# VHH binders against Salicylate/benzoate carboxyl methyltransferase (BSMT1), part 4

Target 1, 379 residues: Salicylate/benzoate carboxyl methyltransferase (BSMT1), of Arabidopsis thaliana (Mouse-ear cress) (q6xmi3)
Amino acid sequence: MDPRFINTIPSLRYDDDKCDDEYAFVKALCMSGGDGANSYSANSRLQKKVLSMAKPVLVRNTEEMMMNLDFPTYIKVAELGCSSGQNSFLAIFEIINTINVLCQHVNKNSPEIDCCLNDLPENDFNTTFKFVPFFNKELMITNKSSCFVYGAPGSFYSRLFSRNSLHLIHSSYALHWLSKVPEKLENNKGNLYITSSSPQSAYKAYLNQFQKDFTMFLRLRSEEIVSNGRMVLTFIGRNTLNDPLYRDCCHFWTLLSNSLRDLVFEGLVSESKLDAFNMPFYDPNVQELKEVIQKEGSFEINELESHGFDLGHYYEEDDFEAGRNEANGIRAVSEPMLIAHFGEEIIDTLFDKYAYHVTQHANCRNKTTVSLVVSLTKK

## First folded at step 5 (VHH; framework vhh_5c3l_4)

Design s24 (from f4 with T58I)
Fold by ESMFold2-Fast, scan of step 5:
Structure s24 (fold): chain B 379 residues (1-379), chain A 125 residues (1-125)
Amino acid sequence: as target 1 above (379 residues)
Amino acid sequence: QVQLQESGGGLVQPGGSLRLSCAASGFTFSSYAMSWVRQAPGKGLEVVSAISGSGGSIYYADSVKGRFTISRDNAKNTLYLQMNSLKPEDTAVYYCAKGPEYSSSWYKLGEFDYRGPGTQVTVSS
């Protein structure tokens, strides 16, 4: 995975009010940020690339929503798993622009639009809100439209919005993070996630947790969205149907596992500590998404597309710099979890090992991952 | 430039089934609502079913609900109508029709500006 890829994933996978007692480790999972201009720039580039991939689906569904709801005078949009700063507004801008262009084309007045930005309470909403005046200035220049921005703090694995209030929901690269580490991973020792050497029981544990979490997400959103409202979701996923242990993104967690194993060899980490550490992550395939959506039953699938996402370098690049960049990305999303489990003393050495492993596996720097884009209509 | 060509019509016994197809060309198929419109002998045009550009929204006339299924394949620029449990009252010329790119009334008869030459469906003993 490109470091920029990982840096966009928010820590929306737990409920702070419910998880304190047994889930202190998961509660400590926070998106690390603010380590400089490079992290911010890289995060922006990835989010623009992901949005570009999903944009045709997002535009089409926004237009069809407006038409099927008979051009409402008020629209409420939710962005679930928003990051901080200007990156929170990339998809929101595209949605507002699409609505305004459509309304102009059919000679209808543009609606008033409420934009609800959702992330965990620990997210720096103040940095995001400081961008709102600049965003509104841009909207007035390009669209002659006003947008009202609200924060909706909380886990999207809980209720966030009043019943039948949302018209459009968007979420990008958030739903592959699980609410918690799956149970029954005792036979997956030495692995942070699913690998080719993992037992089928590990795959089943992760799949079961994903099914529970995504079913809960759909159920909650079904209560909050109006009939004929639309939802567009983007996942890190996989193309495989027949080999459940093959993962297009597997090298990210395998390299981290190998780096931790180096520290076990050097006596800096105990083997039992490594064996107890697992990532709350799941990369679904198309069939798994369809099955959960159909079983939950509140939404019809409009589109479900698989896209290759080339994490590689379009041009030749320094191997050391590429390894460091990938290490920085994995560090950004995993560092709070790693500190909570292993202590802060190992972190710098761990990511030096990680960067080295990336340089030894040149193919990983140009490896394609899979992204899934699904669009849904509320029944 | 817009071309619509229906196929699959014919003579069928009451209770039988037919599948109509419509090949579309000359426009961006996935951007436009499409419908099946029929005209029975001595009667006006009726929209029996309509489907949005993405396929996410579907309309059925009360007379055909539960019996007919509309679908589209945007990769093949093709519209379909699966007709089950056919009745003598379903006897009509069936037209494939191109609807609006944008309209709140996208499934209404007045929105369908272009239609194919039609295919005859006859339900009789």
Scores: ipSAE 0.000, ipTM 0.111, lowest interface PAE 22.6, mean pLDDT 78

Design s25 (from f4 with A50S)
Fold by ESMFold2-Fast, scan of step 5:
Structure s25 (fold): chain B 379 residues (1-379), chain A 125 residues (1-125)
Amino acid sequence: as target 1 above (379 residues)
Amino acid sequence: QVQLQESGGGLVQPGGSLRLSCAASGFTFSSYAMSWVRQAPGKGLEVVSSISGSGGSTYYADSVKGRFTISRDNAKNTLYLQMNSLKPEDTAVYYCAKGPEYSSSWYKLGEFDYRGPGTQVTVSS
């Protein structure tokens, strides 16, 4: 692509009369994702895919929230498990854009919007906050609006917000992380998670922990959200199959287990340390989500959708780079837990092994995972 | 209890290829290193290639490096050896061997506790 004629223009100064394309802004967010916090391109690509899948549900619930609350002058939004950097703003942008477009269409004034970004205290909030001026500059260009951004550090398995203060809660690929490793996993030796060879007791232990954690999450959010407020949650999940040990996406933990086993074999990790390590992770099915939500009782289910989609890359063409990208992604989410249990010295070697194992699982063309999108209204 | 059975051997011309397979039973296959060991006429045992239980670590003898590839399918309890660019010097009986669960010397002959009956590979014109 070469323009025939170009002119030197002032490109450094912000121009309030310039209107950028919405797609261009979202694309820039994906391309400039969290340098040094998470694996750059892989994490950005994944977050974009997940948002694209959930976007229709998120847009509809945002519009219905505004209408059912009779166009309030103030909206407080929470993004739970926001991770680091620019990716935190993908869903926030869609929410703000949806509100502004709706208000313009029905000839109402846009509300003031507070955006609260939540993650654990160890999250790099400083990198995220440094992006806020750029985000607001782009919002002024695309939407003639701005928002106020706050950090809410802490576990979403605890109270995070004042009573009856939130209007909209969004969480993407965060609630599959449990508050703690389930108890009674001693019969699941050598496995970091549930596999087809796991005992039924391992499945029951993980399910029980998920039920406790998700019930607690719903109870806590019910105190913080206003009546008729909305919550949109996206999970890594599994399809409704007649086999509770079948897992659509848990090859990630199987490959990590295999990589750790290689290090035990080479004498770099003790067998007892491998046997003691389990992932605080759970991939629910549709029925398990419905049961917890209905039993807790604070929310009505508006929509609950199951989507099969490709979380990764096909291993046909660029096997080595594909292996490195997958390893970087799993490293980003698991490294703190691995360092705490095994020590820092093994990490580079571990993820070299992981990249190799990804390469050896070639010949997968239609490797899909399952995601569950649920939308809820506070009673 | 432990059983190892090799297949895929035969007569092949120099420069040709063969793929050996080993069916394993009687133990948790994925927990143990596996090796291909060969014995040429009038010579001792030589470790050709070894692979860790998960497949993440491999060893190759200098004589076969770049020509042979070891792999395993833990779902099928099967070990493989892809042999390319075969030479007359590769003529030997090839044995599948069960290695250790954990060891820094996992590719050494002294670590193997079982081997199969072997399969003959003959490379000649």
Scores: ipSAE 0.000, ipTM 0.179, lowest interface PAE 21.7, mean pLDDT 79

Design s26 (from f4 with A50G)
Fold by ESMFold2-Fast, scan of step 5:
Parts: C-alpha cells; sequence; structure tokens
Structure s26 (fold): chain B 379 residues (1-379), chain A 125 residues (1-125)
C-alpha cells in the first residue's frame, strides 16, 4: 500500500464535519495528487484563475442545457485537454453541482452523470484515476450524488466519442495548442513564436494552421454532441485586432527564445537547431474565433467574451522565487518538445537562464493575460 | 466593485479582548476564503488567521493559536476575528483580505487579491 495515498484519502474521511464544507472539499482537490506534490505552482494558479473567470458562463450553459434537453435522466460530459487532473475535477464539480442544485430547485430527480476526461495517451491518467474514489466520496457528502469517470485518451483533433453521445463539452486553455507546427516559418528565424520583429508571413502561417485545426475540432465535436448540447471553451487569446504581431501574453515564448540564444552564444546549442524550432501555439482574437465558428456552421454562438487580468507579484515571493516558479510552469508544458528537438542535456541550464530572464523582466510577470471564453449550442 | 471595510479596532490593555468585523460587498462572499492580515510597526505583513468560504476550515498563525478565533456569517457578508489574551506584540494594523476561490495555499499572502483599508489595534498599558 502507498503511504502517500493513505495519508490523503483517509484523513479527509475521518473529519466528516469538515468534509461537509464545499470549499474544504475544493481545497482538498487542489492539495491532492500523486508523487507528493504539495507545493505552489504559478501555472496551476493561472489555470484555476482562468476557470474561475469562466465559471459564470459554464454554470449558465449547464443550466440552459438541462432546461433545453428537458431534464434528461442521463448526462455525458467531456473535459477536453485535462492536463491538470485537479483543475479538471474543479470544472466537473461545478457542472455536477449546477445540475444537482437546478434539479432540486425545480423538483426533479438528478440525472446519472458520466464524466469523460480527455488528454493525449502520454498523460498521467493513473494519478487522476487514483483520486476518483475520494472525489465521489465527497460528492456524496456535498451533493448526495456520485458520477462515473472514464478516460478518453487521444488527440481532440481526432474522433474521441460515439456519435450523438455528449451533452456538455468543456475545455480550458487547451485549444491554443496546434496539431502541428505551421509550415513556411523560414523567415521567422530565431523566434519560437510570433514577436513584434516577425514577418507578416509568420502571422499568416500560424493563423492558417489555427483556422484548419479549430475547424477540424468543431467538425469532430459536432458529430459527437447531441442537438442542443452545449460547449464552453476558454483560450489564451489577445485583444489586438489591428496589429497582428502584438501579443498580450506571449512574453514567455520570447524569454524562452532569449534563453536559447544564450545557449547558442555559449556553444551549447547550434544556431540552425534554434532556427528550426517553433512552438505549435496560437493566441486568437474574438474576430478570428467568430469567423471560424460561423464558417464551419455546426454551432450557434451564445457568448463570446474577452477577459483580462494581471497575474501580479505575490507578497511572499522574491524576484528569484517568482522567476523559478514561472520557469517551472513553462518547463512543464514545453519540456517534451524541447527534449525531442535539443536533447535532455541542455534542459536544466536552459530553465536556469529562463528563470534569470524572468527576474530581469519583472514587467513580463505583471503583463495582462487575455482569456477568450466562448459558449456554443449544437444546431 | 470589491469592497472590504474593517471595524472594531482600538486601544486595549494587555490581557484584554477585542472583536474585529469586516463588511464585504461586490463579490459572492461565501465562495471565497477570507483572512485577517496584520502589519506591526517596522515589520512586514503576517497572515494571522484564515477561513474557507463555507467556514469549515480555518488557519491560525502559531503566534495567535489558542487566543484568536476567526468566524464568518455568509448570510450577512461579514468576517470576524475574536482576539483574547492580547499582548503588546499584537499591536498592528489589521486588514481584512479576500482570498482565492480555488487554491491549496489559500491562507498564504500570495493568494490575496484585495484587502481593506485596515483598522489599528494597540495593546498598551
Amino acid sequence: as target 1 above (379 residues)
Amino acid sequence: QVQLQESGGGLVQPGGSLRLSCAASGFTFSSYAMSWVRQAPGKGLEVVSGISGSGGSTYYADSVKGRFTISRDNAKNTLYLQMNSLKPEDTAVYYCAKGPEYSSSWYKLGEFDYRGPGTQVTVSS
């Protein structure tokens, strides 16, 4: 028996009075996980803040879905790109709580709920699944209900679910990742992504790839979702309509590029390898999202909103600590791609340089982050 | 617009008691952790006590454990701090602070996005 597991689940079971507290349950979700991970994560905090900002849209669409489908006795929910197991359970908890509160309010029986967690096959589903018994135990205490949790491994740029089976789809901060690096980036040498110095051809290449990927995503989800089913999607995005090279939240890719350039100067990375490396990432604006959705045609737009917030400095974090935390966050999402292209030998040195660059550019840590929230109804 | 307003501070003798209140508005009070943070003369900010959104979980700094009690009334959007057996070392400006909706470190300074103007507590003979 794993002693880490014993300490997490049994301690919460034995404090029943505290387990009736909905926020204590949410706190436990944030603290729980395999591998003894109990430390602060700046990337995890950003994801949770984004989820909190999207919560009103998610709640409203969940309620409207239940009403428009005339309170079905069975609901199937998909969480797409569940790279953070705790964050995926927070969204799932909000959905289940919304359904149960609504059903109680209108004096109807709560449905049976299937929750499908989707990410690439390489994702650590085992750590997520080990948390499911605890999640259901707490749902019984707080909501007098439970759910069935399934894994759906695979790219959401492919079919994942049977035809007309899903009622609600949620995805947070996943769709800004492209299926592949765009073609024709030869003129964007030394840049991992779009910067103010990038040619317009780089912007067009990234936009074209995003349009293809998001169109494919919508077509695939349209086959899997029932008519009048709902989809709520949150993107890293930008507010800029008139200057396509200006980015609200992409300083992290510029800092990574600068860190790699330092390694080129030190002879640890070849210039040709840096020039060949590009991030499969795109931060759309409201107009670009609207155009793809309308052209694909399977969904009606209910809401499409832009939300900005500053991550800010924390009182207990010095500049070095903040830089290290941001480096750890970017490392978590980029390390597999960096190892595949540059080899594992440079990774520790790269992120030491990254942390230093963050420390030297405090304004990058206080830059406004733009999130785009869109809610859709299947026609 | 988020608003937090503290009250109940003042001058008290060592060994005495005070109860601080914080009136909150502009957000769904019951969904957010709340904390009391203090700043003594010449020192940095210290989290004194915190409470989860529903009130089921609490945090206390070792310096105040057993003497202070945090509570909340979600129906009235009000946070309280009952301070007993006060010491000169408790002299500080006390701030009501809005914490996170979702975080494992909800009682840490880094989690607070807003604080009130503060109320002065002075413990002196």
Scores: ipSAE 0.000, ipTM 0.127, lowest interface PAE 20.7, mean pLDDT 78

Design s27 (from f4 with A50V)
Fold by ESMFold2-Fast, scan of step 5:
Structure s27 (fold): chain B 379 residues (1-379), chain A 125 residues (1-125)
Amino acid sequence: as target 1 above (379 residues)
Amino acid sequence: QVQLQESGGGLVQPGGSLRLSCAASGFTFSSYAMSWVRQAPGKGLEVVSVISGSGGSTYYADSVKGRFTISRDNAKNTLYLQMNSLKPEDTAVYYCAKGPEYSSSWYKLGEFDYRGPGTQVTVSS
């Protein structure tokens, strides 16, 4: 524990302008993980943007959960696909703050709160755990409260928590990742994902895998969450209902495919390795989410919203900056998969080529992605 | 123009029941939390019950929990309060109130800026 780190986090007055106090604390969380003014990671910026978009839904569902459970003295929260470091605490801070503000307003005692952080076992939980004492010291200053933080390593396509133990589940930009690459993609050779030139069989294969995975996810969470508990989920998605091959985010995987083909030409990746690589990814639409949720049957839909969302921050006058920003974003979400299939040695070169391809396709730099936010109540 | 109109109040014996209704107009009813607020003789305003815009979540003051049920019909723009096992201390003017669309301060009295004219509930022998 570095004493200087403790002294770099400002004391905030929770009872003052709440929006300014919350924003300042969240901003400090992202900056305190490194030295200097340029210590933000691209991943931190992305996670802040996603949370900002989903925040009203998350706050509302946290309040409604507390009401509907009649202000329990104990709350257990799960953050699924939590990532590492201070970023794991962005949504957790909003949840704890919302609970404490609500309890103060209705003259109720704040509950004890257990926060369970979930990601695959390979995630850097040690960096996250090292941040817990600093997070709790700030909570005592801003909210006069603390929380207990636990790790829950494992796939959320398996059981993670004891039966009827969770009150609130949050997951941001994790559920569009499939448990495995779909079967029957032989006719989609040369593509990493669905494109406008893909056969309908590729769409059906990906949709079938998504339906199986999301159904499994809902069944597993239904075992672990209490009745009237809440779940807030954010997906990369699409708006199209009638053209299954049209994708709002397909350029990400097309540019990655082009970058990998450059490495094949340079002799750094074999053609057979590229042909064998398919992204375990699916961008659902609103109708597909509704159908899976209603068919599985354990949850009621409270809200389901679609938002246009810029995953990166781009500058009109600097193509190189735009290319690097997009490359850093896609690298953050795809690097583990790429290392597993191609090895770590090609990664830096691959994303240099990715950044270059972004500069050659100016239209892609101004493209927004679609995000879906759904909130659910356990029946 | 926001309009709220309560009905269903009256005189009732202890242990009796009443159902209050509130007709709402002038705003997108389903987008806003709604509440029932009461004022007993010589006392301040008290938030009795709150319901979310979707109807999926409810809150009750400790004094009425287990006896009162709040509900809404978004197709009819109507809010209800079913009051059972009434006690003399429930005697008050009951107001229908429009709450926030997306505020983190849902249960603070100041978040309910539009109230109807109220309906009198009197519980006596």
Scores: ipSAE 0.000, ipTM 0.228, lowest interface PAE 17.5, mean pLDDT 78

Design s28 (from f4 with Y59F)
Fold by ESMFold2-Fast, scan of step 5:
Structure s28 (fold): chain B 379 residues (1-379), chain A 125 residues (1-125)
Amino acid sequence: as target 1 above (379 residues)
Amino acid sequence: QVQLQESGGGLVQPGGSLRLSCAASGFTFSSYAMSWVRQAPGKGLEVVSAISGSGGSTFYADSVKGRFTISRDNAKNTLYLQMNSLKPEDTAVYYCAKGPEYSSSWYKLGEFDYRGPGTQVTVSS
């Protein structure tokens, strides 16, 4: 129980007086940031809540995988679209803990576990890998176990792993991002995404792109995962409604659109550049997800659940901090494509305006959103 | 209406083989897990084997593992159970049963909401 141990991790330097708490390790996994920026972030809170929502499904599938594969002595796990910093380890910890608890219960030795963290090559893998020694030390204390961590840089819309090598795949809030902006959106002028004023052709263009991308993802993962291997995926989604233009979560893109319109009014962004910008995003419903999985055919669905929850529960009570934290979250996921289209010069001003719009609109902070959790078994 | 009809049961000597078939109608067969459930004289129901809607996952009770093989033909709406190396303790009425579309416990007895009339399997002399 040495409090100074936490101080070897840059994001935990100010929390040394809590290192002997039973929650010190869990707190460490929720920290995200760089040198000298040791604040708890909205992104870390959101990822922890998403994992909490998906945890029962993840635990059950991990247990069933171990039983169905007859307790192998080696397991290879992939975390796809991993967040920067320590957030990647939240799901990995739950998987390892589940395996170790199950093995202890049935009086078997725990397997050796390889954990492969995937993100685009531009991701800050260096910060993630610096956390590995601390993670393994804590894992030895809590579970008397350790793991081996590897990086797999690349798009998950391409091959990432050798054939029949993975036992468990997890991806959290990544697959709602499309490989590219759909074509034929010229009639959706003035909107960054689907809204009630969008034509049906915009909905069809986005759906078609999602179907292509998710089909490709499933085909690629089917080559890399062993038979009876498991995959657990979470999406930002929507309720199954008669109107395909209704969106539960799309205030994110409406606020970004409003912020960009402010910059057009101020002469910092041309109207033609705004009109040409569309988000490569899609929020599927349960039926759309089911249809793609069944048509592709490599996986059977074990569980497919729709969950509503209040995103406002993860905001700071200070309106300014809440707005800044949401702006930081949306910036983290959208900044590369905003820079590519508008240039780097507007980004700080854009997200200052985004934060302001969040603080000016109370209903944007406590709106219920929909998440989809699906678990799959490789045929 | 859901309908399940088993066939292929009969009398067989220990060490012999039988193949059971189940014809299904009234639902989208390929979307639902299916099982073979048996009841031996004076005993409760036991899930012998189960198969997922796609056929990609299977379950076998420890008592039959390595001897029985479950399969399905979704184009023909038919479930099969190949029974090899039969033992006297395999004597039971065998029921075809319809399970869930999606469930983490899809192979457990409580998940099967409809069963056929059953077919008798007797392993003797």
Scores: ipSAE 0.000, ipTM 0.137, lowest interface PAE 20.5, mean pLDDT 78

Design s29 (from f4 with Y59W)
Fold by ESMFold2-Fast, scan of step 5:
Structure s29 (fold): chain B 379 residues (1-379), chain A 125 residues (1-125)
Amino acid sequence: as target 1 above (379 residues)
Amino acid sequence: QVQLQESGGGLVQPGGSLRLSCAASGFTFSSYAMSWVRQAPGKGLEVVSAISGSGGSTWYADSVKGRFTISRDNAKNTLYLQMNSLKPEDTAVYYCAKGPEYSSSWYKLGEFDYRGPGTQVTVSS
C-alpha cells in the first residue's frame, strides 16, 4: 500500500456539465436554510464542485504551512462563513487528512487540531455541534485522529479570534457579502444590484464598499493569524476587466426584483420601497482582489486564480421543487434584510413569486459561473 | 463514473427472508454513506436503511426497524441488506444509493445522488 493512498481523500466530483442553473448557483453560495429533502443531495453535489476547484490550492497551502512552521504540535484552523451543513466538514476533513498524510510521510507526530467554525449568530450551530461526534467517530476509524470543534458566532468584519492564534484560515463563497449596503445608489433605482442599465456611480459605490470591507477583513485576520500562517479564500467573481457593468452570473437578484415588482402590482409593496432596496453583494475580479491585498500589505499572495466552471443542470426533473429550493436558499440569505425593509407580512408571498420566476427562468443556456481562488501567507 | 448494481431480489412468502447485495465501482466506496431506497407500486421513494462510510453508524426507517439489517464490506466495495420477517407491504423495487461523505442528515432521501437500476422484491403467497 503506497502511503499516498493511505487516508487519501477521494477526489471531489467535477462534471463536464456546461450549464449553470439558478438552483445550483444559489446552493454554491453556502447558504444555511430549511432545504427540501432533494435539495440536500443537490447541495452536496454543488459544494463538491466548488471544493474540487479549490482543493489543490487548499492541500498545497496546508502542506506548506506545516513545513514552514516546522510541524507544530498544535494547529488552530478557522472556517469562515460556514453554513450548518456537511460542506464545512468536507473542507475540514481535507485539511486534517492533508496534515496526517504529510506527518506520516516525514515521520512526525500529528498535531492536536482545533477547528473553529464561524458564521452569523442566526446560523444553526446546534445542528453543526450535534454532527461533531459522528464526524470524530468517522475520523477515528479512517484516519485514527480526531479534532476539537468550536463555534465563533459573529461577523468576520469584526475580531473573532485571539491574537496570533490561527495557523490556517479557509473561507468559501462568503466574502462576496458586504458588511452593509453601499451609499450613493440613488441613481440605481429599480435595481437590487449592478445591471447593464446601472450608472457608473453604482459600480463605483459597490467597488468602494467592497474595498473597505475586504481591507478590514484582511486587517482583522492579520491580527489573529500567526506569521507564516496561511489563508485560502474563494469568491464568486467575474472575469471582466474593461466593462464594469458586465456580470457573468447575478440573475438571482433580477428574479428577486421581478418578484417584488409583482407585489407592487398587487398593491402589497410601494414602488418607493422597492426603489430604496439594494443587496449588500459584490463579485470582484482578479485585479480588484490583488489591489486590495497589496495595498493592505499584511499578506503575500501565493496564488490568485480565476476559474470558470459549470455547476451543471438541475439534478431534479421537477421544476416546481427546484424553484422552491432556490427560493428557500435566497430567502435564507435575504430574509432579515427584507423583513427590516418591507415587513414580515410579505415574505411568504414574495418567495412563492420567486419560486415561480425561477421555474420560468429554468432554461440553462451554456452559462458558467466564475470563482476566484486566492491563497495568502501572513508576512 | 459511478456504477451501482443490485442483486438478490425475488419472490418470497410472507415471513421469509432475502439478502440484497450491491456492487459499487467508480468512487472511493469507504468514504461515502450508502443507503437502500425502495419504491412500492404506485408510491414514492422511501429510504429504508443507511450506513456511514466506515460502517460505524446505521439508520433504519420505523417500518423496517428490527427486521432489516444493513452492512457493508469496504474491502469488496459491496453493500448488503438482510431482510427478515418480510411482509406483503415490503413488496417494492429496491435501489442501492450513494450518499454523502459527511452529513448530519446522511440518511435522508435528498442525500443520495446516484442509484442503481434496482431489484424487484415481491412478498406474496
Scores: ipSAE 0.000, ipTM 0.459, lowest interface PAE 10.8, mean pLDDT 79

Design s30 (from f4 with Y59R)
Fold by ESMFold2-Fast, scan of step 5:
Structure s30 (fold): chain B 379 residues (1-379), chain A 125 residues (1-125)
Amino acid sequence: as target 1 above (379 residues)
Amino acid sequence: QVQLQESGGGLVQPGGSLRLSCAASGFTFSSYAMSWVRQAPGKGLEVVSAISGSGGSTRYADSVKGRFTISRDNAKNTLYLQMNSLKPEDTAVYYCAKGPEYSSSWYKLGEFDYRGPGTQVTVSS
């Protein structure tokens, strides 16, 4: 066995000095966008956009799974990082619909389907469970089918499911979030994340944390998924191959850093508070993603696609609408973390400044930011 | 360079059995669907049987169901076809064929774009 895999084994131990802060921060990540009226709408638009990019890959892999497992009479599906409410069911609906359409086409009975929704224990599973009867009513209307829904509370950086029990795993825009803020970021002061001005050591710290986290994730899922089972994962990633530090000046975390620096200048945020805040986030490129998967070795890559990522432009919306949409989207995913660290009082002013920065950079978009969709088969 | 080499063909009486083998090289064998495709004299190509990369799923033409069994040994990069209860209608050149790494239609003729030179099977009294 590789010693690095031993070092990635989940532990029930916590770092005493960081335990509560790490847990609160990860909780804030999983709760982002789930319950506030404005954040809910913004998060729903983002999740629907992400699903639309991943849908062809998700549909193909669901069909291939059914065929390669010889049309099993029972399917267990996991949605990892499910959030709360209706958004938890977007990919699940597509999976169930694909299975039912395929079974009808080949004149076979549809399987019984167990849907396991995973998020941290503090996630609002009650709101999600209240939606289950409405979801099953929708399935009966569209597919003359239903599913059984279970909660699986816990970090997906730990074991969640019994050995060899899952047939299909889906995770959307969750795995770019790290288990914790990387160590050794003290020379990246004033920046929430990697920028072109960041030292090489910051890149190495983030990459090392991502490699550890994603390797652990794959190892854990490999124990829980059946042979020839499928996994479809969507990441915020980057299109840069040669310069790992390069991020466009319009990168969303760079604009948020600029907005917080404005608040430091205005005396609303202390410099020490800004210097202490780092995003537990990593945007891998295709090569970095492929290397981790191949090195861990439990999965074959079926598809790995890169899609242009535009946070603000929906349909024929103008640049001012796009700027507002981007501010709203970034607020939806970051607001709980920002409130936890800086307090609620600065949030409205912060995102007013963020919208201003987006507007000032209208001619400079995130050229290196993409959405990565990868599909995997368990060996 | 992809290379496929069939063996095990020959002359057999009706009701007899043959086992075909295909040695594969030049690609990651376990990642690709494989098939046996046959061509009878004066006829077109027919997919007799197909097997997924892992071996977890198989498909058979209606003409051979219950008589033929496809299998693979991924450690040896070898594809097999066990042919039982052979009929004169089974007389054909049998080709080993490489299919897709992944595809929802992985078992259909159009997915198999590389074939070996073939081995002759003759079922005659």
Scores: ipSAE 0.000, ipTM 0.130, lowest interface PAE 19.6, mean pLDDT 79

